# VHH binders against Phosphopantothenate--cysteine ligase 2: the designs that were tried, part 34

Target 1, 323 residues: Phosphopantothenate--cysteine ligase 2, of Oryza sativa subsp. japonica (Rice) (q0j7n5)
Amino acid sequence: MAADPTTGGGEAESFFRAAPPLRDQDRVAGDLADFVARHSGSGGGGRLAGVVCVTSGGTTVPLEQRCVRYIDNFSSGQRGAASTEYFLKAGYAVIFIYRRGSKQPYCRFLPEDSFLDLFELGEESDIQVPESHAAVVKTAIRNYRKAIDEGLLLKLPFTTIFEYLQLLQMVGTAMNCLGRQGMFYLAAAVSDFYVPWESMAKHKIESASGPLNMQLNQVPKMLFILRKQWAPSAFCVSFKLETDPDILLQKAEAALRKYGMNVVVANELANYKDVVVMVTSNGRTTVRRPSKEDDVEEQLIDLLVEMHSEHIMQLNQDVHKLT
Key: E = the ipSAE of ESMFold2; O = the ipSAE of OpenDDE; V2 = 0.75 times the mean of E and O plus 0.25 times the DockQ between their complexes.

## First folded at step 12 (VHH; framework vhh_lunsekimig_d3)

Design q6 (from m3 with S56T; at its last look DockQ between E and O 0.89; V2 from the best seeds 0.81)
Fold by OpenDDE, look of step 12:
Structure q6 (fold): chain B 323 residues (1-323), chain A 119 residues (1-119)
Amino acid sequence: as target 1 above (323 residues)
Amino acid sequence: EVQLVESGGGVVQPGGSLRLSCAASGFTFDRYVLYWYRQAAGIERELIASIYREKTTKYVDSVKGRFTISRDNSENTMYLQMNSLRAEDTGLYYCATPYWKEGKYEDYWGQGTLVTVSS
């Protein structure tokens, strides 16, 4: 029985109504509206290829409202951070929805545990970057500053599943006016289950009370809603990660059909940095990293940019058929 | 509640000048994009100018070089300086901003201010 698409909308609405309000919602909403408006309009000879929303990192599911304990969907954010750099390079404006503490664009080379190792004190007590790192750091700073100064990068942080989905809703709705020029690159690891806010313990759950029995609810199918309601004309890319290679492609194909994605990127946990498979309605394309020094995301983004360009051109044909 | 209140409209001769104001409240003013629209009699409302957070501006061709949109974030007020006014500039002028409410963006409008350019 095909799940009635109408039932999915009701579940989503209930979810958002019951969720805690997004902190600084008005500010976030303003920043987002401003960003989309700046990059909206075909008429200016602007070199903009489009606007892409990149999601990155993993969501937490809090077990308490005053959260001490949570279930984590771990993701380093490497995929989203790298992809953001390549989208910017390709001429996109990027809305980067990211997990707090996850990897950031142009900061992937920074050591996780020893940030201070990148700096040396000179004789005059000046802060210096070692020569071995100077070129890479300079390039990163230049690219980052350019993206920020030109207003091409908007960063929106999240921690919880509630925040993530609220931001996705907001961005989806905001980008609807862009039509086919909008793209979603959904590389975040999103929890499939959550504890409803209303049923959640307010304070730290005490161990003295005995064993903890907790039921988690399924997260509503927000990808479907994104495709059907929030941004129906946008080009949508999602990711499927599996530990079992035997079921990966089948699941990716199923996800493509189920949610109506343009592309599902299939990857294995064991080699996700080396190889990915793009799954579309037209078939499968394997993308391999050329060397350990290269990013698989570079080739992946090149292909996606081409596909998105084709997606945009189809609009022009439909308009000409109506005249 | 989001509120936008336009003022400064009136009757002016061709070649004259007017300055419109839009007083805003109920949202984080300095973070939002703001718009000026106008509506002539029998014509659909049209966007004529935009000002973004960083005070970057955009204009439609018909008002370019004659109109200047600006904002004072300390006063939560947007302005439209109109110079070299023409008969075709006659209409109701509206201030607008997109606002997030109940799961969607909607444009919020003022009541408008009337600008009449007549000899």
Scores: ipSAE 0.884, ipTM 0.958, lowest interface PAE 0.4, mean pLDDT 92
Fold by ESMFold2, look of step 12:
Structure q6 (fold): chain B 323 residues (1-323), chain A 119 residues (1-119)
Amino acid sequence: as target 1 above (323 residues)
Amino acid sequence: EVQLVESGGGVVQPGGSLRLSCAASGFTFDRYVLYWYRQAAGIERELIASIYREKTTKYVDSVKGRFTISRDNSENTMYLQMNSLRAEDTGLYYCATPYWKEGKYEDYWGQGTLVTVSS
């Protein structure tokens, strides 16, 4: 097999220099710096258990600079959205890096293609929520508003691989000051290849020009950079999804060692909502939802919070040893 | 690009007051957390007050009740009102903000303004 090149600082720097500017970069950087600073000094106590960056949904690879068409690494965002809800319930502050249009925390119940079903007209054209949805909508609004008003949820949208990686770099670097209090929960489906921005056609590629030939460059392996440079003390969780169950766990174990992850969550495409396997240096733990009415993410997050708490305690022990 | 300019320092008697200002430019001021630090001779800079984008504040215990941090987003200016000054408050006072540039966050600083509390 072709070598899986470990991205060094030079390849990542080249990627970022060539990428189109992140829209609203200064505003995003300010919001992020403020969010991280707000949560960096508290230490958890009886309220805040930690700060987690959740990535969710899938990246696109634009084929034109004024993008009409793109290659999509599809993910609904279910895992990331559900997990964010459970992290917030567990007392975490969450930075949610998400694909525009993907499932959102507290909004996973929204009807597909039938948004108007959430509303009905009463007498005199009053607008209201049907009784069948009223309790769920009320709970969702309360939970979402609480998370926002208490400054516990920061949402950062992306569409392209360029936006995603620029946001990940910014968040990774910002969270360095949190040390072991920080967690990365990297559930987004990230493209392995891209079209370099400056070599990209400006306008729509015409089909009448005959067969399309296109060269794609490899995306730098940013998990290695995150673990080595940006936030080396953080608790880091990544995901492995395969259609072939015979090699799934082997690939998850390889990824664990290659990138130095604390946990790799392995799941099969056929049943990923029902069962996941957490792979650590200490072995494997299978997590199953009790029924289709439950989220597998509930127990998964409970276990990750426990493991993260142990990770934080290692820092406290190290400080005592050095005194 | 980013500029932070402190002013308002001087010499005061114990128990006196001073108001420091930090004029800022070159970034989206209203979105950023802002800090005051102080540095006494031979000691590392100490964070003493923080103000967040929604104007909530934090203070180190040694200045609580005596110092008030504030911001005026329309003038891109942060302030530190210092009351009941003590000799221990003597030092250089810096404003700072964590700013994103060239792939990292770094604290950007002003030049400092000197506060001397002496009889």
Scores: ipSAE 0.681, ipTM 0.887, lowest interface PAE 1.1, mean pLDDT 86
ESMFold2 (binder alone), look of step 12: mean pLDDT 80; pTM 0.789

Design q7 (from m3 with K55G; at its last look DockQ between E and O 0.59; V2 from the best seeds 0.73)
Fold by OpenDDE, look of step 12:
Structure q7 (fold): chain B 323 residues (1-323), chain A 119 residues (1-119)
Amino acid sequence: as target 1 above (323 residues)
Amino acid sequence: EVQLVESGGGVVQPGGSLRLSCAASGFTFDRYVLYWYRQAAGIERELIASIYREGSTKYVDSVKGRFTISRDNSENTMYLQMNSLRAEDTGLYYCATPYWKEGKYEDYWGQGTLVTVSS
């Protein structure tokens, strides 16, 4: 029985109504509206390719309202961070929805545990970057500053599944006015299950009470709502990660049909940095990084940018047919 | 509740000037982009000017060089200085802002102020 698409909307509304309010919602809403507005508008000579929302990192599922314990859907954020850099390079404005503490654009070269190793004290107590790292650091700073100074990057942090989905709703709705010029690149690892806020323990669960029995609910299918309600004209890319290669492509194809994605990027946990498969209605395309020094995301984004350009052009043809 | 109130409209001769005001309340004014729209008789409402949070501005070509949008965040007021007015500038002028409410963005509008350019 095909799940009635109308039932999905009700579940989503119930979820958002029951969720804790987004911290600094008004600030976030204003910043987001301003960002979209600045990058909205047709024919002025601006070289903007479009606006893309990139989601990155993993969501947490709190077990307590005053959260001490949570279930983590872990992701380093490498995919989203790298992809953001390449979208910016391709001339997009980027809304970057990211997990707090995950990898950041232009900071991928930073050591995980030894940030201070990038710095040396000179003779006059000046902070210096070793020559071996100077070129990479300079390039990163230049690119980062350019993106910020030109207002091309908006960063929106999340931690919990509630925050993530609220931000996605806001960005989806905000970008609707962009029509086909909008893109979603959904590379975040999103929890499939959660504890409803209303049923959640308020305080730290005590071990003295015995074994913990907890039921998790399924997270509403927000991708469908994004495609059908929030931003129906946007170009949408999602990711499918599996540990079993035998079922990966089949699942990706199923996801493409089920949620109405333009592209599903299929990847295996064992080699997701080396190879991905783009799944579309027209077929499959395998993308491999050329070397260990290269990012698979570079080629992936090039292909997606081309596809998005085609997506935008189809609108122009439809308008001309109506006149 | 978000409220926008336009004022300053009137009758002016071609080549004349007017200054419109938009008084805003019910939202954090300095965090939001603001718009001026106008609607001529029998024509769809059109966006003519935008002022962003940091103070940068955007204009449609028809008003560029003649109109100036500005904002005073301390007074929660936006302005439109209109110079070198033309007959084609006649219409209802509206102040607007996108605002997040109940899970969606919507444009909030004032009641408008009438600008008539006639000889």
Scores: ipSAE 0.864, ipTM 0.948, lowest interface PAE 0.5, mean pLDDT 92
Fold by ESMFold2, look of step 12:
Structure q7 (fold): chain B 323 residues (1-323), chain A 119 residues (1-119)
Amino acid sequence: as target 1 above (323 residues)
Amino acid sequence: EVQLVESGGGVVQPGGSLRLSCAASGFTFDRYVLYWYRQAAGIERELIASIYREGSTKYVDSVKGRFTISRDNSENTMYLQMNSLRAEDTGLYYCATPYWKEGKYEDYWGQGTLVTVSS
C-alpha cells in the first residue's frame, strides 16, 4: 500500500494540531479501518461499483470551548441522505459523514414534529404502524436492514467544523488504498471561517458585558489537500451554491480547476431540489427532476456512477475528460 | 499505546497442528479488522488471513481450509489455528492491525512468532 499522506501544508497541520480531540476517535478509527478493509481487494471480496464518502448537513463554528453558542452553516442534509440511498441502490458501500440531527438515509419521510404519528398501540399494547404508512415504513426498514446487515453503510456524525475536518482527514487517508474505486461526494455545507480553539473563550460568553466582537480565521483549503495528498486517485465531486445564477457557473468552473475536482455540481439556492448543473472539464450537463415527486439526486447519481465507472477503468482517459 | 504480542509458535512435523495467539491492547480491539501475516526467509510478508469486527473472515488460497482465524473480544485476543501444516508454512507469523495515529493510518505489528515445519 502507498504511504498515507501527511498534512504537509502549514495551515492544515496547525489546524489539526490545535483542534480538540475527536470524540470516540479510536472507536471511529477502528470502524473505518474495518469498513474500508472489508470493501477492498486486500481484505474482502471485490465490489464492482465502488466506495463513496458522502458528506452531509452543515458544520457549526463553536464560540466557546465549553460551547453554548455557535455559528451554524445550515443544511438539512436532504441531498446527502437522498444521494446515499441512490449510491447504495447502485451497489456502492457508503461512508456517510453527517451533521447530527440532519436528514438520514431511508428516514427522509419522517415527520420531525410528530414522529409518534408513525406508531400506534395495537392489541395488548403491541407497537405497530398504521396501515396508511405500512408500505413506506416497510420499504425503509428493508432497505436500511440490507445496508446495515451487509456492512454497506458506515455513519460518522459531526457537529463542529473541527469534527468534520478530522473525520474527512481520517476517511480520506483510509480510502487512499482504494485508489480509483474511491469517490468523494462532498455535499456538506462547510464553514469557510472558524474561531481558533486556543483563542476561544472557555466558558459561555456573557451577554451583559455589552456588544460581542469576533475575529474569525479562514478554514484551510482541505479540498486541495484531499485531492493532492490524502486520496489523489479518487473520483471527487464537490458542490457550489450561489444565490446569483449569473456567477454560479463561473465559480463552479473556477473551483473545478483550482481544486482539481472531477465534477463540480452547481446549485442555485432557489431551485436546488429541481435542477443542478454538473460542471466537468468536458463541459456542462444539466440534470432536472421529471416532477416534484422525484428526487433530482436519482439521475445525478446515475450519471456520477457512470462517470466513476469510466474513471475506474481508465479506458478512455482522454474521452472521459471530453465527456 | 498499541501492543500486539504473538505466541504459540514452535517446531512441528508436516501434517501437524499449531495454535497461534495474538494478545492485543491499547486500542478498541472489538472495532478493528485484524490480520495474520507470514514471512518466509527471503520473502516479503504475506497477508494470509483477516478477521473483521463482526467475525467474518478471509483467507489466501494457500491456507484456505487448513487455517482458521478467530477472535475473542472479551479477552482482546486473536487466534490462528493451523492444521495440516506443510513445509511451505515455515516462517515468522505476525499479527497486525491498521491503526490511526497523528493524522494517518499505519499497520502496527507484533514481534512475530516462529513456526518451523520439518521432519
Scores: ipSAE 0.679, ipTM 0.889, lowest interface PAE 1.1, mean pLDDT 86
ESMFold2 (binder alone), look of step 12: mean pLDDT 82; pTM 0.800

Design q8 (from m3 with D30S K104T; at its last look DockQ between E and O 0.89; V2 from the best seeds 0.81)
Fold by ESMFold2, look of step 12:
Structure q8 (fold): chain B 323 residues (1-323), chain A 119 residues (1-119)
Amino acid sequence: as target 1 above (323 residues)
Amino acid sequence: EVQLVESGGGVVQPGGSLRLSCAASGFTFSRYVLYWYRQAAGIERELIASIYREKSTKYVDSVKGRFTISRDNSENTMYLQMNSLRAEDTGLYYCATPYWKEGTYEDYWGQGTLVTVSS
């Protein structure tokens, strides 16, 4: 009944049909169904602010089925991990779809190459945390345990584009029952191109055969499918990152309209930790962190939570006010 | 192949008790939320109780305090203990779970077991 064509639907269908199956699919599907059910339903679950799916980190594109080499769409996962912490603080339940090895909620302070420095041996070979780290470790443990014990955080790992998109489909369709209470916060760096699984080399590609020539297919436009089919009532936030500030905002505005996103967060690579621009149909809002000791995500999430609350309340408005 | 088989229904007088069972197979039972629904004649199926993977529970107000849902993950079986039964509890009782297949979640149902509370 919609006027919008769905050319991505056929290619998305083909993508999923041909993709290697997700390991432990049934167990993941069970955990997800349980999580969503716990946080859904009219009047159930008290005063939960919402349920958000946060995607984080970057996907890989394997070049062999028994993969030795891959194309990496790198992201540290800082945005997603920090944002998850602030969503949890705001009273959301979070489904965290993340690249294995990327930054994790409540663990962003941890030393990159000095993990064992968090520990020392005490009397009787007791393991303890040095005084220099004790306060931050204690806070991290407390916050993490609260999120897990209250059933507010579900973590779903990926590495490849195939895993990512299968997880996104599963989460998108699971969250449909949440209606307007659901949010998607799509901060992952997702590959635009891939090697189709059935045409991919099975084993390591030999370098001695001369130049490697590959044709990559475009990844289906899953944002369109998510917005139009899987979870059409959800509040959807995506990200646009550019090195060229002259085109950033125009591309963000184009993405807003093309995919029907509620918000596109525009980032410049040079300063994405300091400032972002939220692009909506009503205009632009610039968000800046006060200092380098602060997270830009704190105010960003505060604003998104307010906008999502308004989105949820649209169900109570007269249809004439929406036209 | 997902299978859900209810049993334990029957005829009982008001104030009586019944214990329903739901035997499950074909999926990772311990990971899934499980539901009991009931359906009176001419009325839509209604969710009455839920049990989550860690065994926390939720009930609709009309059965709270009278019905107890439980699960035994080692036997892949869910139960509904129904006490202080009323005529309004008469109906067909189904167990269900949301199951992932063919790109989406759908609720999968058992055959149903009939509970009749005679006045």
Scores: ipSAE 0.706, ipTM 0.898, lowest interface PAE 1.0, mean pLDDT 86
Fold by OpenDDE, look of step 12:
Structure q8 (fold): chain B 323 residues (1-323), chain A 119 residues (1-119)
Amino acid sequence: as target 1 above (323 residues)
Amino acid sequence: EVQLVESGGGVVQPGGSLRLSCAASGFTFSRYVLYWYRQAAGIERELIASIYREKSTKYVDSVKGRFTISRDNSENTMYLQMNSLRAEDTGLYYCATPYWKEGTYEDYWGQGTLVTVSS
């Protein structure tokens, strides 16, 4: 029985109604509206290829309203961070929805645990970067500053599944006015299950009460809503990660059909940095990094940019057929 | 509640000047993009100017060089300085902003202020 697309909307609405409100919602909403508006202007010579929303990192599922314990869908954010850099390089404005503490664009090469090792004190107490790291750091700073100064990067942090989905809703709705010029690159690891806020323990669950029995609900399928309601004209890319290679492509194809995605990027946990498979309605394309020094995301993004360009052009043909 | 109130409209001769104001409340004014629209009789409402958070601006070609949009975040007020007014500038002028409410963005508008350019 094909899940009635109308039932999915109701579940999503119920989810958002029951969710805790997004912290600083008004500020976030304003920043987002401003960002989209700045980049929505008709092609008067502007070098902008489009606007892409990149999601990155993993969501947490709180077990308590005053959260001490949570279930983590762990993701380093490497995919999203790298991809953001390449989208910016390709001439996109990027809305970067990211897990707090996950990897950031242009910071991927910085040591995680030894940040201070990047700095030396000079004779005059000046902070210096060692020569061995100077080139990389300079390049990173230059690119980052450029993106920020030109207003090409908006960063929206999340931690919980509630925050993530609320942000996705806002961005989806805000980007609707961009039509086919909008893109979604959904690389975040999103929980399939959650504890409803209303049923959630308010305080830290005490161990003295005995074993913990908890039922998790399924997260509503928001990708379908994104495609059908929030941003129906946008180019949408999602990721499928599996540990079993035998079922990966089949699942990716199923996801493509089920949610109406333009592209599903299939990857295995064992080699996701080395190889990915792009699944579309037209077939499969394998993308491999050329060397360990290269990012698979570079080639992936090049291909996606081309596909998005084609997606945009199809609109122009439809408008010309209607006059 | 989001509120926008336009003022400063009136009757002016061709070549004259007028300054419109939009007083805003109910949202974080400094973070939002703001718009000026106008509507002439029998014509659809048109966007004529935009000012963004960082105070960068955009104009339609018909008002470029004549109109200046600005904002004072300390006063939660947006302005439209109109110079070298023409008969075709006659219309009802509205300020607007997109606002997030109940799961969607919607444009919020003021009541408008009437600008009449006549000899």
Scores: ipSAE 0.872, ipTM 0.953, lowest interface PAE 0.5, mean pLDDT 92
ESMFold2 (binder alone), look of step 12: mean pLDDT 81; pTM 0.795

## First folded at step 13 (VHH; framework vhh_lunsekimig_d3)

Design r1 (from q2 with K104T; at its last look DockQ between E and O 0.55; V2 from the best seeds 0.67)
Fold by ESMFold2, look of step 13:
Structure r1 (fold): chain B 323 residues (1-323), chain A 119 residues (1-119)
Amino acid sequence: as target 1 above (323 residues)
Amino acid sequence: EVQLVESGGGVVQPGGSLRLSCAASGFTFDRYVLYWYRQAAGIERELIASIYREKSTKYVDSVKGRFTISRDNSENTMYLQMNSLRAEDTGLYYCATPYWKEGTWEDYWGQGTLVTVSS
């Protein structure tokens, strides 16, 4: 037995040991192993710019094992879905870890609540897409099919904090073999606290039982573990979202140092679609969308891809100096 | 739980052929990438062929054109057809797959099957 890098990380080890089994774990693991191997430089490759793990949406914290009630860290998944589209356009393979029911790549501009408006009955009850939606639907189908059929997009769903962290561990450790070619783009809204599975009520918590007292444990510092243990060579991007703009950049800079991130993307809840600030050790870069019809993610991803490319090349220069 | 068993090795003359098999159990075989490695005495194992879920393949240059990896997902079995064998192909041949266990990725290996190419 060799030294385990997670030995001595008692809080993380305890979290995973106490978590319920990951649904479909073996199939998920197989899909992931195959995806990472296919895009690894060791077996050959192509003109792939990199491999990125994008996390998207928000986690729940279940309050019962047969869960009816939960604490929700809501996120629509807009950032992650849009960013995935731009990463794919930039020549990345993407592992998309997403909250079930959140926005999906290539579907962001399709109606959700009026989904049937995408269809009409045509001649003799044939199913058609009305002309008003034809261009949007064609574009969505083309882009999605290309990404899936070329093996460039792997989608892994979660709902709970347990599933999210189990998937992040599996993906993080799998991507270690990609070295500096790997990127983490951690846009999911992740709970800071949880109820340990074995401590949960089995069934619905009834209000007639009086005030609810609940002990929440802190979620382990997974960004630190990802950066230091699971994939230390990867290019890591995290997000800081605040309602108070006066402290936003200070907190983003603190997170950069605390977790050793390559980039912390700072954004304010009120305008996160319009503007973000990229915080690095070299300073701050403000990214604004040109108009309300554009995605702020387009320029954001362009800049991150360039920074990631430099990150990859930096290792090559260090190797040359050693030889 | 995961089990990989190689078979089909033996002694052949240069220019001959062998077909190796890898019988697998204990995991969702059709979802996983599978590998063949070989190991000559005193040398580290080397990856020689890979096969992915959709049956696309990759080979190292030294075996390309001579070896063919394939899989039968209904029988949970991977194969390596080895043609135009050379003395330098002599070694112990392993099948392998990455597997998720207890918070880490491990390479699972069979015991190997010996291929000897001599005249």
Scores: ipSAE 0.745, ipTM 0.911, lowest interface PAE 0.8, mean pLDDT 87
Fold by OpenDDE, look of step 13:
Structure r1 (fold): chain B 323 residues (1-323), chain A 119 residues (1-119)
Amino acid sequence: as target 1 above (323 residues)
Amino acid sequence: EVQLVESGGGVVQPGGSLRLSCAASGFTFDRYVLYWYRQAAGIERELIASIYREKSTKYVDSVKGRFTISRDNSENTMYLQMNSLRAEDTGLYYCATPYWKEGTWEDYWGQGTLVTVSS
């Protein structure tokens, strides 16, 4: 029985209505609107490559409204961070929706647990970077500041599944005006199950009450809504991660068809840094890291940029056929 | 409710100047990007300038160097200083803002103010 596409919309609406309001919504909205306006073709300053929304990291599912405990869909954010760098390099403006605490663009090679080790005090009590880290830090700062100063990178943080989906909705709908110049690179690890906000415990669940029996609901399939309602003309890339290699490609193909994605990137947890498989309507393409010093994302993004360019050009042909 | 009210339009000779104002209410003014649009007779409405933060302004080429968009957040008012006006600048000028509410984007517009550049 083909899931009635009409039922998906209702579930999504119900989800958003019941979700807690996004913190700093007005600020986010303002920043986002400004960002999209700056990179929209109508203002003469639009980058020819386009705008890509990159999602990165994992979502949490709070167990309490005043959250102490949560279920984590863990992701380091490596994929999203690396990919953001390569999209920027390719001439895209990037909206980076990321999990707080996950890997950041241009910070992948910096120490995670020893931030202070990157700094030393000089004789005049000036902050310095040790020589051993100077080159890496300098490069990171240069690239990051360039992206920020040129207005090419907008960062939108999330923690919970609610925040993530609210941001995705906001960004998806905002980018609709970009049409085919818009791209979504959905590399975040999104929870499949959640506790509805209205049924969630308000306070910390007490252990003294005995065993906890909790039912989780399925998260509405927002990818379908993104493709059908929020940004129908955008180029959409999603990721499928599986621990079982035997079902991975089949699931990727199913996802491609079910949600109408342009590309589904299939990867295994065991080797996702080394190899990915791009699944499209035209077939499968395996992408392998050339060496341990290289990122698989570099080749992946190159291919996606090419595909996106073709996607944009198809629009021009359709417009010319209508005139 | 979000409201935008334009004022300052009028008749001016070529080479003259006008200052348009847009008074805003019903939303957090300093958090939103604001736009000036204009619409000439028989032509589609066009975006001509935008402002978000104090230093974040954009202009279309046709008005660059002649028009200046600014905002006073304390007064919830956006301005458009128009210098060296030309006949082609004639039209209805609109203030606008994209606003996010209840899961949707909506553009809010003022009623417009008429600018006529005629000799």
Scores: ipSAE 0.668, ipTM 0.857, lowest interface PAE 0.7, mean pLDDT 91
ESMFold2 (binder alone), look of step 13: mean pLDDT 81; pTM 0.793

